# Ledger of designs, part 21: VHH binders against Methionine aminopeptidase (map)

Target 1, 301 residues: Methionine aminopeptidase (map), of Saccharolobus solfataricus (p95963)
Amino acid sequence: MTEDELNKLLLAGKIAAKARDEVSLDVKASAKVLDICEEVESIIIENKAFPSFPCNISINSEAAHYSPTINDEKRIPEGAVVKLDLGAHIDGFISDTAITISLDSRYQRLLDASKTALEAAITNFKAGLSIGEIGRVIEKVIRAQGYKPIRNLGGHLIRRYELHAGVFIPNVYERGLGVIQSDSVYAIEPFATDGGGEVVEGKSITIYSLKNPNIKGLSSRENELIDFIYTRFNYLPFSERWLKEFSTNVDELRNNIKNLVKKGALRGYPILIEIKKGVVSQFEHTVIVKGDSIIVSTKSL
Below, E stands for the ipSAE of ESMFold2; O stands for the ipSAE of OpenDDE; V2 stands for 0.75 times the mean of E and O plus 0.25 times the DockQ between their complexes.

## First folded at step 8 (VHH; framework vhh_7d4b_2)

Design q4 (from p4 with Y102W; at its last look DockQ between E and O 0.86; V2 from the best seeds 0.00; counts 0 for: pae E 2.7 > 2)
Fold by OpenDDE, look of step 8:
Structure q4 (fold): chain B 301 residues (1-301), chain A 121 residues (1-121)
Amino acid sequence: as target 1 above (301 residues)
Amino acid sequence: QVQLVESGGGVVQPGRSLRLSCAASGFTFSYYNMGWYRQAPGKQRELVASISGSGGSTNYADSVKGRFTISRDNSKNTMYLQMNSLKPEDTAVYYCAAGRYWKFGLEYDYWGQGTQVTVSS
């Protein structure tokens, strides 16, 4: 990792943290999720970065992967537990962070479970440690609070322009997951729930990514869209909201996206729902491993 | 070491049934989503069916809905695919996969070597 790369990572983390900390204060009942996410993304862009992925705002049993669509009218319900998940990148150097806001004091312990688990994970995070041990730490903390960790959803290795770089950071102990590597970047994101501790796919898809830009048999317009996507987002996830410059016709745009997903050019990411419809909390930081040092790039300023 | 071993494939006539099995080892089976993929000659690999770790949720490709049933026995570390009313277009190599959800989507970390299913008259 060069100094320049590190600086970009740190700056990206700083920007994400700024957006997170500022916009999280706007999470309140009856607020439009679209407004919140647009504000997050606006702050990131204003600070000369780009969103690592579309702002996620997942509510109650929604664990992850909901991002507002064009003209989304969804609003935060009263008493909601809201996960705000966002990231900024500079030249592909990615940050990833999340917090949970509860509009119901009854869920404070649930929030504490994932939050304290994250802190414990970071405290124990070091090069050479078995990744499964991080899972053990997270699991222990969450269970001690009387909640369940989500077993099939977790953190990940991050690389340049790659949110998922082939290493999973579990919320439960697992063997054989390798060891934490120096000069690597990880997202640690404990999920806690009062449900079953497992997520399933919902039917809605609001986030996409380029999967295969070389699909044959595409129309000229479809190829143009692929080029548009690649040029702007590379292989990072995107929202239909970010494609407005390509087409102002929402129906046309959605049809093109749908067709490209069907044809295998794009990947769609379903919303993840807790299997027993339990309420979910999440906290997340990006951690840079540099030798024997750990840097939390998305820490609050 | 992680291992996924498919079995139960073969050659059958249209309308017949097959039952595939996937025996898993080397990881905590119940923590993982499992899935069946298939790849026909000249075609891309496609999802056939998936099942959550607990078995409480399943998903099917439209082309196999009503004909195929995915299930699992966590006590045996085994996943199954009951394939009924088989059609020639079901001919493919069927792969067992194990994965978890990341940001974003389901990532299959482990794959089997595949088992051939041939449906022909």
Scores: ipSAE 0.715, ipTM 0.874, lowest interface PAE 0.7, mean pLDDT 95
Fold by ESMFold2, look of step 8:
Structure q4 (fold): chain B 301 residues (1-301), chain A 121 residues (1-121)
Amino acid sequence: as target 1 above (301 residues)
Amino acid sequence: QVQLVESGGGVVQPGRSLRLSCAASGFTFSYYNMGWYRQAPGKQRELVASISGSGGSTNYADSVKGRFTISRDNSKNTMYLQMNSLKPEDTAVYYCAAGRYWKFGLEYDYWGQGTQVTVSS
């Protein structure tokens, strides 16, 4: 990678860490999830970056993929275990980070399991190491605390304008996944649960991305929406909340999005829910691999 | 080396049944979501049914609900599709797929070679 690319990755990481650390203090019972996520996104924009995906707030057994909708009235429940997942980019150079906040002290050990697993994974992370060995480290830490890692969800390779660039970083031991590459960027995100250790899709879809901009048979308006999405977000995920400049009629906008998903132009991302409805904890950092060293771009300021 | 090998395809008359199997090797089978896809000539590949790693959650395309049953036996590293009340429109190559959830998407990373199912008189 060039020095310029590295500097953009580091700055995107710093901005994401700032947003995470500042806004996590506002995660309280009765707070609107919309207000929390808009604060995150505003801090990122005010610091001259763009959100790399819509800010996620996932509560209790929801593991991932909820972002508030237009005029969303959802509020943080009493005693909630809240995953705040966010990221920033500068010219497509991405950071991705998450923290769990528990409003119920009984879940502190669960949080510690995923947090300590992340720390252990980072300590062992180096070019040439088997990717499956990272999963072993994470799994060992989480199981030692009496919890289960989520085995069908994990971290990923990141590339410019690609949050998910084709390499899976597991939360359980597995062989045959190849090795960690130098000059590369990864998200490491242990998920721990007191449930069954598996996620399934829920009903809500609040996050989308461009899949195929060249679908035939679209109306002129639909093609304009695709161009709007590509110009603003490239192939990165987006929320309907970011489309208000295109259309102020919410029902019409939602119908357009629904149709474009059905036609294959957009991809929707359903919420992911722990299969036994167990509580889920997640901690995540973005790491940059250089030679034998790693840099945690999203480390606290 | 990861392998997914489908079997059980063939030619059957409408209204009859067929059972497909997918034998998996080279990875920890129970960690993966599994799916059956099908593709008729000239058509896009479509999801038929999917099943979670534990087998505790299943999903079906509307066109097969009530007629097809997906299952898995993690002790044998095998997924199945029981196909009852077959119709000519079920004619397709059926593919086994395995995947896990990544940050923003389920991607089926591993695919079988496919098995032909033909439903005709």
Scores: ipSAE 0.511, ipTM 0.801, lowest interface PAE 2.7, mean pLDDT 93
ESMFold2 (binder alone), look of step 8: mean pLDDT 85; pTM 0.865

Design q5 (from p4 with A61E; at its last look DockQ between E and O 0.87; V2 from the best seeds 0.72)
Fold by OpenDDE, look of step 8:
Structure q5 (fold): chain B 301 residues (1-301), chain A 121 residues (1-121)
Amino acid sequence: as target 1 above (301 residues)
Amino acid sequence: QVQLVESGGGVVQPGRSLRLSCAASGFTFSYYNMGWYRQAPGKQRELVASISGSGGSTNYEDSVKGRFTISRDNSKNTMYLQMNSLKPEDTAVYYCAAGRYYKFGLEYDYWGQGTQVTVSS
């Protein structure tokens, strides 16, 4: 990791933290999720970065992967537990962070579970440690609070222009997951729930990514869209909202996206829902492992 | 070490049935989503069916809905695919996969070697 790379990572983290901390205050009942996410993404862009992925705003039993669509009218319900998940990148150097806001005081302990778990994970995070031990730490904290960790959803290794770089950071103890590497970047994101502790795919897809830019047999327009996507987002996830400059016809745009997914050029990410419809909390930081030290790039200023 | 071993493949006539099994070892089976993929000659690998760790949720490709059933027995670390009313179009190598969700989506970390299913008259 060069000094320049590190600086970009740190700046990206700082920008994400700024967006998170500012916009999280605007999470309230009846607020439009579209407004919130657009504000997050606007702050990131105004600070000369780009979203690592579309702003996620997942509510109650929604655990992850909901991002507003074009003209989305969805609003935050009263008493909602809202997960705001966002990230900024500079030249592909990525930050990833999340916070949960509860509009119902009854869920404060649930929030504390994942938040405390994250803190504990970070405290124990070091090069050479077995990754499964991080899971052990997270699991212990969450269960001690009387909640369940989500077993099949967790953190990950981050690389340049790659949110997932092949390493899973679990919320439960697992053996054989390797060790934390120096000169690497990880997202730690404990999920806690009062449900079953497992997520399943919903029917809605609101986030996409380029999967295969070399699919044959595409129309000229489809190829243009792929080029547009690649040029702007590379292989990072994107929202249809970000494609407005490509086409002002929403139906046409959605059809093209749908076709490209069907043809294997794009990947769609379903919303993840707690299997028993339990309420989910999430907190997340990006950590940079540098020798025997770690830096939380998304820590609040 | 992680291992996924498929079995139950073979050659059958159209309309017949096969039952595939995937025996898993080396990881906590119940924590993982499991899935069956298939790859036909000249085609891309495609998801056929998936099942959540607890078995409480299943998904199917449209072309196999009503004909295929995915299931699992966590006590045996085994996943199954009951394939009924087989068609020539189902001919492919079928792969067992295990994965979890992270940002974004389901990533299958482990794969079997595959088992050949051939449907022909």
Scores: ipSAE 0.697, ipTM 0.869, lowest interface PAE 0.8, mean pLDDT 95
Fold by ESMFold2, look of step 8:
Structure q5 (fold): chain B 301 residues (1-301), chain A 121 residues (1-121)
Amino acid sequence: as target 1 above (301 residues)
Amino acid sequence: QVQLVESGGGVVQPGRSLRLSCAASGFTFSYYNMGWYRQAPGKQRELVASISGSGGSTNYEDSVKGRFTISRDNSKNTMYLQMNSLKPEDTAVYYCAAGRYYKFGLEYDYWGQGTQVTVSS
């Protein structure tokens, strides 16, 4: 990792933390999900970074992967437990962070479970430690609060323009996942629930990424869309909301996206829902491992 | 260390049934989403069915709905595919896969070597 790369990672983290902390104050009953996510994304852009993925708002049993669509009218319900998940990048150097806000005081201990698990995981995070031991730390904290960790969703290694670079940071103990590497960037994101501790795919797909830009048999319009996506987002996830300058015809745009997913050019990411509809909490930081040091790039300012 | 071993393939006449098994070892089976994929000669590998770690959620591709049933027994670390009303179009090598969710995406990290299913007169 060069000094320049580290500085970009730190700045991206600072910008993501700013957006997270400022916009979380606007998460209130009846607020539009679209307004919240656009505010996050605007803060990131105004601070000379780009969103590393579409801002997520996941409510109650939704664990992850909802981002508002064009003209989305969804609003925060009364008493909601809301996961705000966002990230920024500078030249592909990524930050990823999340916070849970509860409008129902009954869920405070559920929030504390994932928050304290994150703090404990970071305290133990070091080069050479077995990755599965981070899962043990997270699992112990969450279970001690009377909740279950979500076992099939977790954190990940981050690389330049790669939000998920092939290493899983579990929320439960596992053997055989290798060790934490120095000179590396990881997202640590404990998920806790009063449900079954597992996510499944829901029907809604609001987030996409480029999968294979070289698919044959595409129309000229479809190839233009692929080129637009690659030029602006590389392989990072995107929302249809970010494609409005390509096409203002929403139905046409959605049909093109659907066809490109069907043909294998794009990948869609369905919403993830707790299998028993239990309520989910999440807290997340990006950590940079440099020598024997750990830097939390997304810590509060 | 991690192993997925398919079995139960064979040659069968159209209209008959076959049951595939996938024996898993080297990881905590119940933590993983599991899937059956198949690949016919000259075709791309395609998802046939998937099942959540607990077994509480299943998904099927359209051509097998109502004919195939995916299941798992977490006490035996085994996934199954019951294939009824088999057609010549079901002829393929069937693969077992295991995965879980990263931030954006289910990733199948572990794959078996496959078992041949042939449906012919």
Scores: ipSAE 0.638, ipTM 0.842, lowest interface PAE 1.7, mean pLDDT 93
ESMFold2 (binder alone), look of step 8: mean pLDDT 88; pTM 0.890

Design q6 (from p4 with S57D; at its last look DockQ between E and O 0.93; V2 from the best seeds 0.74)
Fold by OpenDDE, look of step 8:
Structure q6 (fold): chain B 301 residues (1-301), chain A 121 residues (1-121)
Amino acid sequence: as target 1 above (301 residues)
Amino acid sequence: QVQLVESGGGVVQPGRSLRLSCAASGFTFSYYNMGWYRQAPGKQRELVASISGSGGDTNYADSVKGRFTISRDNSKNTMYLQMNSLKPEDTAVYYCAAGRYYKFGLEYDYWGQGTQVTVSS
């Protein structure tokens, strides 16, 4: 990791943290999720970065992967437990962070479970440590609070323009997951729930990514869209909201996206829902491992 | 080490049934989503069916819905695919996969070597 790369990572983290900390204060009942996410993404862009992925705003049993669509009228319900998940990148150097806001005091312990688990994970995070041990730490904290960790959803290795780089950071102990590597970047994101501790796919897809830009048999317009996507987002996830410059016709745009998903050019990410419809909390930081040092790039300013 | 071993494939006539099995080892089976993929000659690998770690949720490709049933026995670390009313277009190598959700999508970290299913008259 060069100094320049590190600086970009740190700056990206700083920008994400700024957006997170500022916009999280706007999470309140009856607020439009679209407004919140647009504000997050606007702050990131205004600070000369780009969103690592579309702002996620997942509510109650929604664990992850909901991002507002064009003209989304969804609003935060009263008493909601809201996960705000966002990231900024500079030249592909990615940050990833999340917080949970509860509009119901009854869920404070649930929030504490994932939050304290994250803190414990970071405290124990070091090069050479078995990744499964991080899972052990997270699991222990969450269970001690009387909640369940989500077993099939967790953190990940991050690389340049690769949000997921093939290493899973579990919320439960597992063997054989390798060891934490120096000069690597990880997202640690404990999920806690009062449900079953497992997520399933919902029916809605609001986030996409380029999967295969070389699909044959595409129309000229479809190829243009692929080029548009690649140029702007590379292989990072994107929202239809970010394609407005390509087409102002929403129906046309959605049809093109749908067709490209069907043809295998794009990947769609379903919303993840807790299997027993339990309420979910999440906290997340990006951690840079540099030798024997750990840097939390998305820490609050 | 992680291992996924498929079995139960073979050659059958249209309308017949096969039952595939996937024996898993080397990881905590119940923590993982499992899935069956297939790849026909000249075609891309496609998802056939998936099942959550607990078995409480299943998904099917439209092409197999109503004909195929995915299941698992966590006590045996085994996943199954009951394939009924087989058609020639079901001919493919079927792969067992194990994965978990990352931020944005199910990632299958582990794959079997595949088992050949041939449906022909």
Scores: ipSAE 0.679, ipTM 0.860, lowest interface PAE 0.8, mean pLDDT 95
Fold by ESMFold2, look of step 8:
Structure q6 (fold): chain B 301 residues (1-301), chain A 121 residues (1-121)
Amino acid sequence: as target 1 above (301 residues)
Amino acid sequence: QVQLVESGGGVVQPGRSLRLSCAASGFTFSYYNMGWYRQAPGKQRELVASISGSGGDTNYADSVKGRFTISRDNSKNTMYLQMNSLKPEDTAVYYCAAGRYYKFGLEYDYWGQGTQVTVSS
């Protein structure tokens, strides 16, 4: 890793941490989810970075992958447990972080479970350690507090312009996942729940990415949209909210996206929901492994 | 060492049934979402059916809904696909796959070698 690459990773982390910490204060009952996520994305842009993916705001049993749509009217319910998940990049050098905010004090122990698990995972994180042992640490902390870790959702290796680069960081013990590598960047994201400890796909799809830009048989307009997506976002995830410059006709835009997903040009990411509709908490940091130490790029400033 | 081994393929007449099995080893089976994919000659590999780690959630391609049933037995580390009312269009190599959710999307990290299903005559 060059010093320039490291500096971009660190700066992207600081910007994501700033957005996370400032916007979490605005997560209140009746607040529009659109306003919250636009604020996140605006802070990132005002600080001369780009969102590395659409701001996620997932409520209660939703674990991940909801981002506001164009003209979204959804509001934070009373007593909600809200996961705010966001990231920034500078020239494809990515940060990824999340926080849970509860508007119901009865869920504080659930929040503590995933938060303490993240802290324990980071304390143990080093080059050469079995990746499955990180899962054991997370699992032990969460279960000790009376909750279940989510076993089919986890953290990941990050590379330039790649949010997921082929390595899974589990929330439960598992053998055979290899070892933590030096000179590498990982997201660690424990999920805890009072439900069944598994996520399934819901019906809503609000986040997409480019899958195959060379699909044949596309209309001229469809090819133009593919080109627009590639030049602005590369293969990073995007929201329809970021496509307003391409088309202000929302129905046409949504039909184009739907058709491109059906034709295999785009991938859609359904929301992830706890299988028993249990409440989910999540905390996440990006860590950089360098030599015999780690740096938490998304640590609060 | 991860292994996914499909079995149960063969040649059958239209309207008949086959049951595919996928035996898994080398990983904690119940932690993984499982799926059946198929690929016909000259076509893209497509998802046929998927099942959650606990078995509590299943999804099917429109072309197989009502005819195919996915299931799993976590005590035997095995996934199944019951294929009824087979049509010539179901002819393909069928693959077993295992995956978990990463930041964005279900990623199938492990794949079997495939088993041929041919519906003809």
Scores: ipSAE 0.673, ipTM 0.857, lowest interface PAE 1.5, mean pLDDT 94
ESMFold2 (binder alone), look of step 8: mean pLDDT 88; pTM 0.889

Design q7 (from p4 with G105D; at its last look DockQ between E and O 0.86; V2 from the best seeds 0.00; counts 0 for: pae E 2.5 > 2)
Fold by OpenDDE, look of step 8:
Structure q7 (fold): chain B 301 residues (1-301), chain A 121 residues (1-121)
Amino acid sequence: as target 1 above (301 residues)
Amino acid sequence: QVQLVESGGGVVQPGRSLRLSCAASGFTFSYYNMGWYRQAPGKQRELVASISGSGGSTNYADSVKGRFTISRDNSKNTMYLQMNSLKPEDTAVYYCAAGRYYKFDLEYDYWGQGTQVTVSS
């Protein structure tokens, strides 16, 4: 990791933290999720970065992967537990962070579970440690609070222009997951729930990514869209909202996206829902491992 | 070490049934989503069916809905695929996979070697 790379990572983290901390205060009942996410993404862009992925705003039993669509009218319900998940990148150097806001005081302990778990995970995070031990730490904290960790959803290794780089950071103890590597970047994101501790795929897809830019037999327009996507987002996840400059016809745009997914050029990510419809909390930081030290790039200023 | 071993493949006539099994070892089976993929000659690998760790949720490709059933027995660390009303277009190598959700994808960390299923008259 060069000094320049590190600086970009740190700046990206700082920008994400700024967006998170500012916009999280605007999470309130009846607020439009579209407004919130647009504000997050606007702050990131105004600060000369780009979203690592579309702003996620997942509510109650929604654990992850909901991002508003074009003209989305969804609003935050009263008493909602809202997960705001966002990230900024500079030249592909990615930050990833999340916060949970509860509009119902009854869920404060649930929030504390994942938040405390994250803090504990970070405290124990070091090069050479077995990754499964991080899971042990997270699991212990969450269970001690009387909640369940989500077993099949967790953190991950981050690389340049790769939000997921093939290493899973579990919320439960697992053996054989390797060790934390120096000169690497990780997202730690404990999920806690009062449900079953497992997520399943919902029917809705609101986030996409380029899967295969070299699919044959595409129309000229489809190829243009792929080029548009690649140029702007590379292989990072994107929202249809970010394609407005490509086409002002929403139906046409959605049809093109749908066709490209069907043809294997694009990947769609379904919303993840707690299997028993339990309420989910999430907190997340990006950590940079530098030798025997770690830096939380998304720490609040 | 992690291991996924498929079995139950073979050659059958159209309309017949096969039952595939995937025996898993080396990881906490119940924590993982399991899935069956298949790859036919000259085609891309495609998802056939998936099942959540607890078995409480399943998903199927449209092409196999109503004909295939995915299940698992966590006490035996085994996943199954009951394939009924088989068609020639079901001919492929079938792969067992185990994975978890990352941001934003279900990533299958572990794969079997595959088992051949051939449906022909």
Scores: ipSAE 0.743, ipTM 0.885, lowest interface PAE 0.7, mean pLDDT 95
Fold by ESMFold2, look of step 8:
Structure q7 (fold): chain B 301 residues (1-301), chain A 121 residues (1-121)
Amino acid sequence: as target 1 above (301 residues)
Amino acid sequence: QVQLVESGGGVVQPGRSLRLSCAASGFTFSYYNMGWYRQAPGKQRELVASISGSGGSTNYADSVKGRFTISRDNSKNTMYLQMNSLKPEDTAVYYCAAGRYYKFDLEYDYWGQGTQVTVSS
């Protein structure tokens, strides 16, 4: 890893941490989810970075993958348990972080379960350690609090312009996942729940990414949209909210996106929902492994 | 060593049934979402059906809804595909896959070698 690459990773982490910590204070009953996520994304842009994916704001049994749509009217319910998940990048050097805010004190132990699991995972994280052992640490902490880890969702290796680069960081013990590599960047994201410990896909799709830019037989307008997406976002996830510069006609834009997903040029990411509708907590940091040391790039200032 | 082994393929006449099995080893089976994919000659691989780790949620391609049933037995580390009312367009190599979510996408990290299903009269 070069010093310049490391500096970009650290700066992207600092910017994401700033957005997370400042905007979390605005997560209150009746607040619009759109206002919260636009604030996150604005802080990132104002600090000369770009969102590495659309701000996620997932409520109660929603574990992940909801980002506000254009003119979204959804508001935070009273007593909500809210996951705010966000990231920044500088030249494709990515940060990824999340926090849970509970407006209901009854869920404090659930928050503590995933938060303490993250802290324990980071304390044990080092090059050469079995990745499955990280899952054991997370699982032990969460189960000791009386909750279940979500076993089919987890952390991941990060590479330049690759939010997930093919290595899974589990929330439960598993053998055969290899070892943590030096000069690598990982997201560690424990999920805890009072439900069944598993996510399934819901129907809502609000996040997309470029899948295949070389699909033939597309209209001129469809090809323009693909070029716009590639130029702005590369292969990183995006929201329809980021496409308003391309088209102000929301219905037309949505139809173009739908057609491009159907034709295989884009992929959509359905909302992930806890299978028993249990409440979900999440805490996440990005960790840089450098020699025998680790750096938490998304640590609070 | 992770292994997914499909079985139960064969040659059948239209309207008949087949049951595919996928035997899994080398990983904690119940932690993984499982799927059946198929690939016909000259076509891209497509999802046929998927099932959650617990078995509590299933999804099907439109072309097989009402005819195919996916299931799993976590005590035997085995997934099944019951294929009823088979049609010539179901002819393909059928693959078993296992995966988990990496944040945004379900990634199928493990794949079987495939089993041929041929529906011909």
Scores: ipSAE 0.556, ipTM 0.822, lowest interface PAE 2.5, mean pLDDT 93
ESMFold2 (binder alone), look of step 8: mean pLDDT 85; pTM 0.863

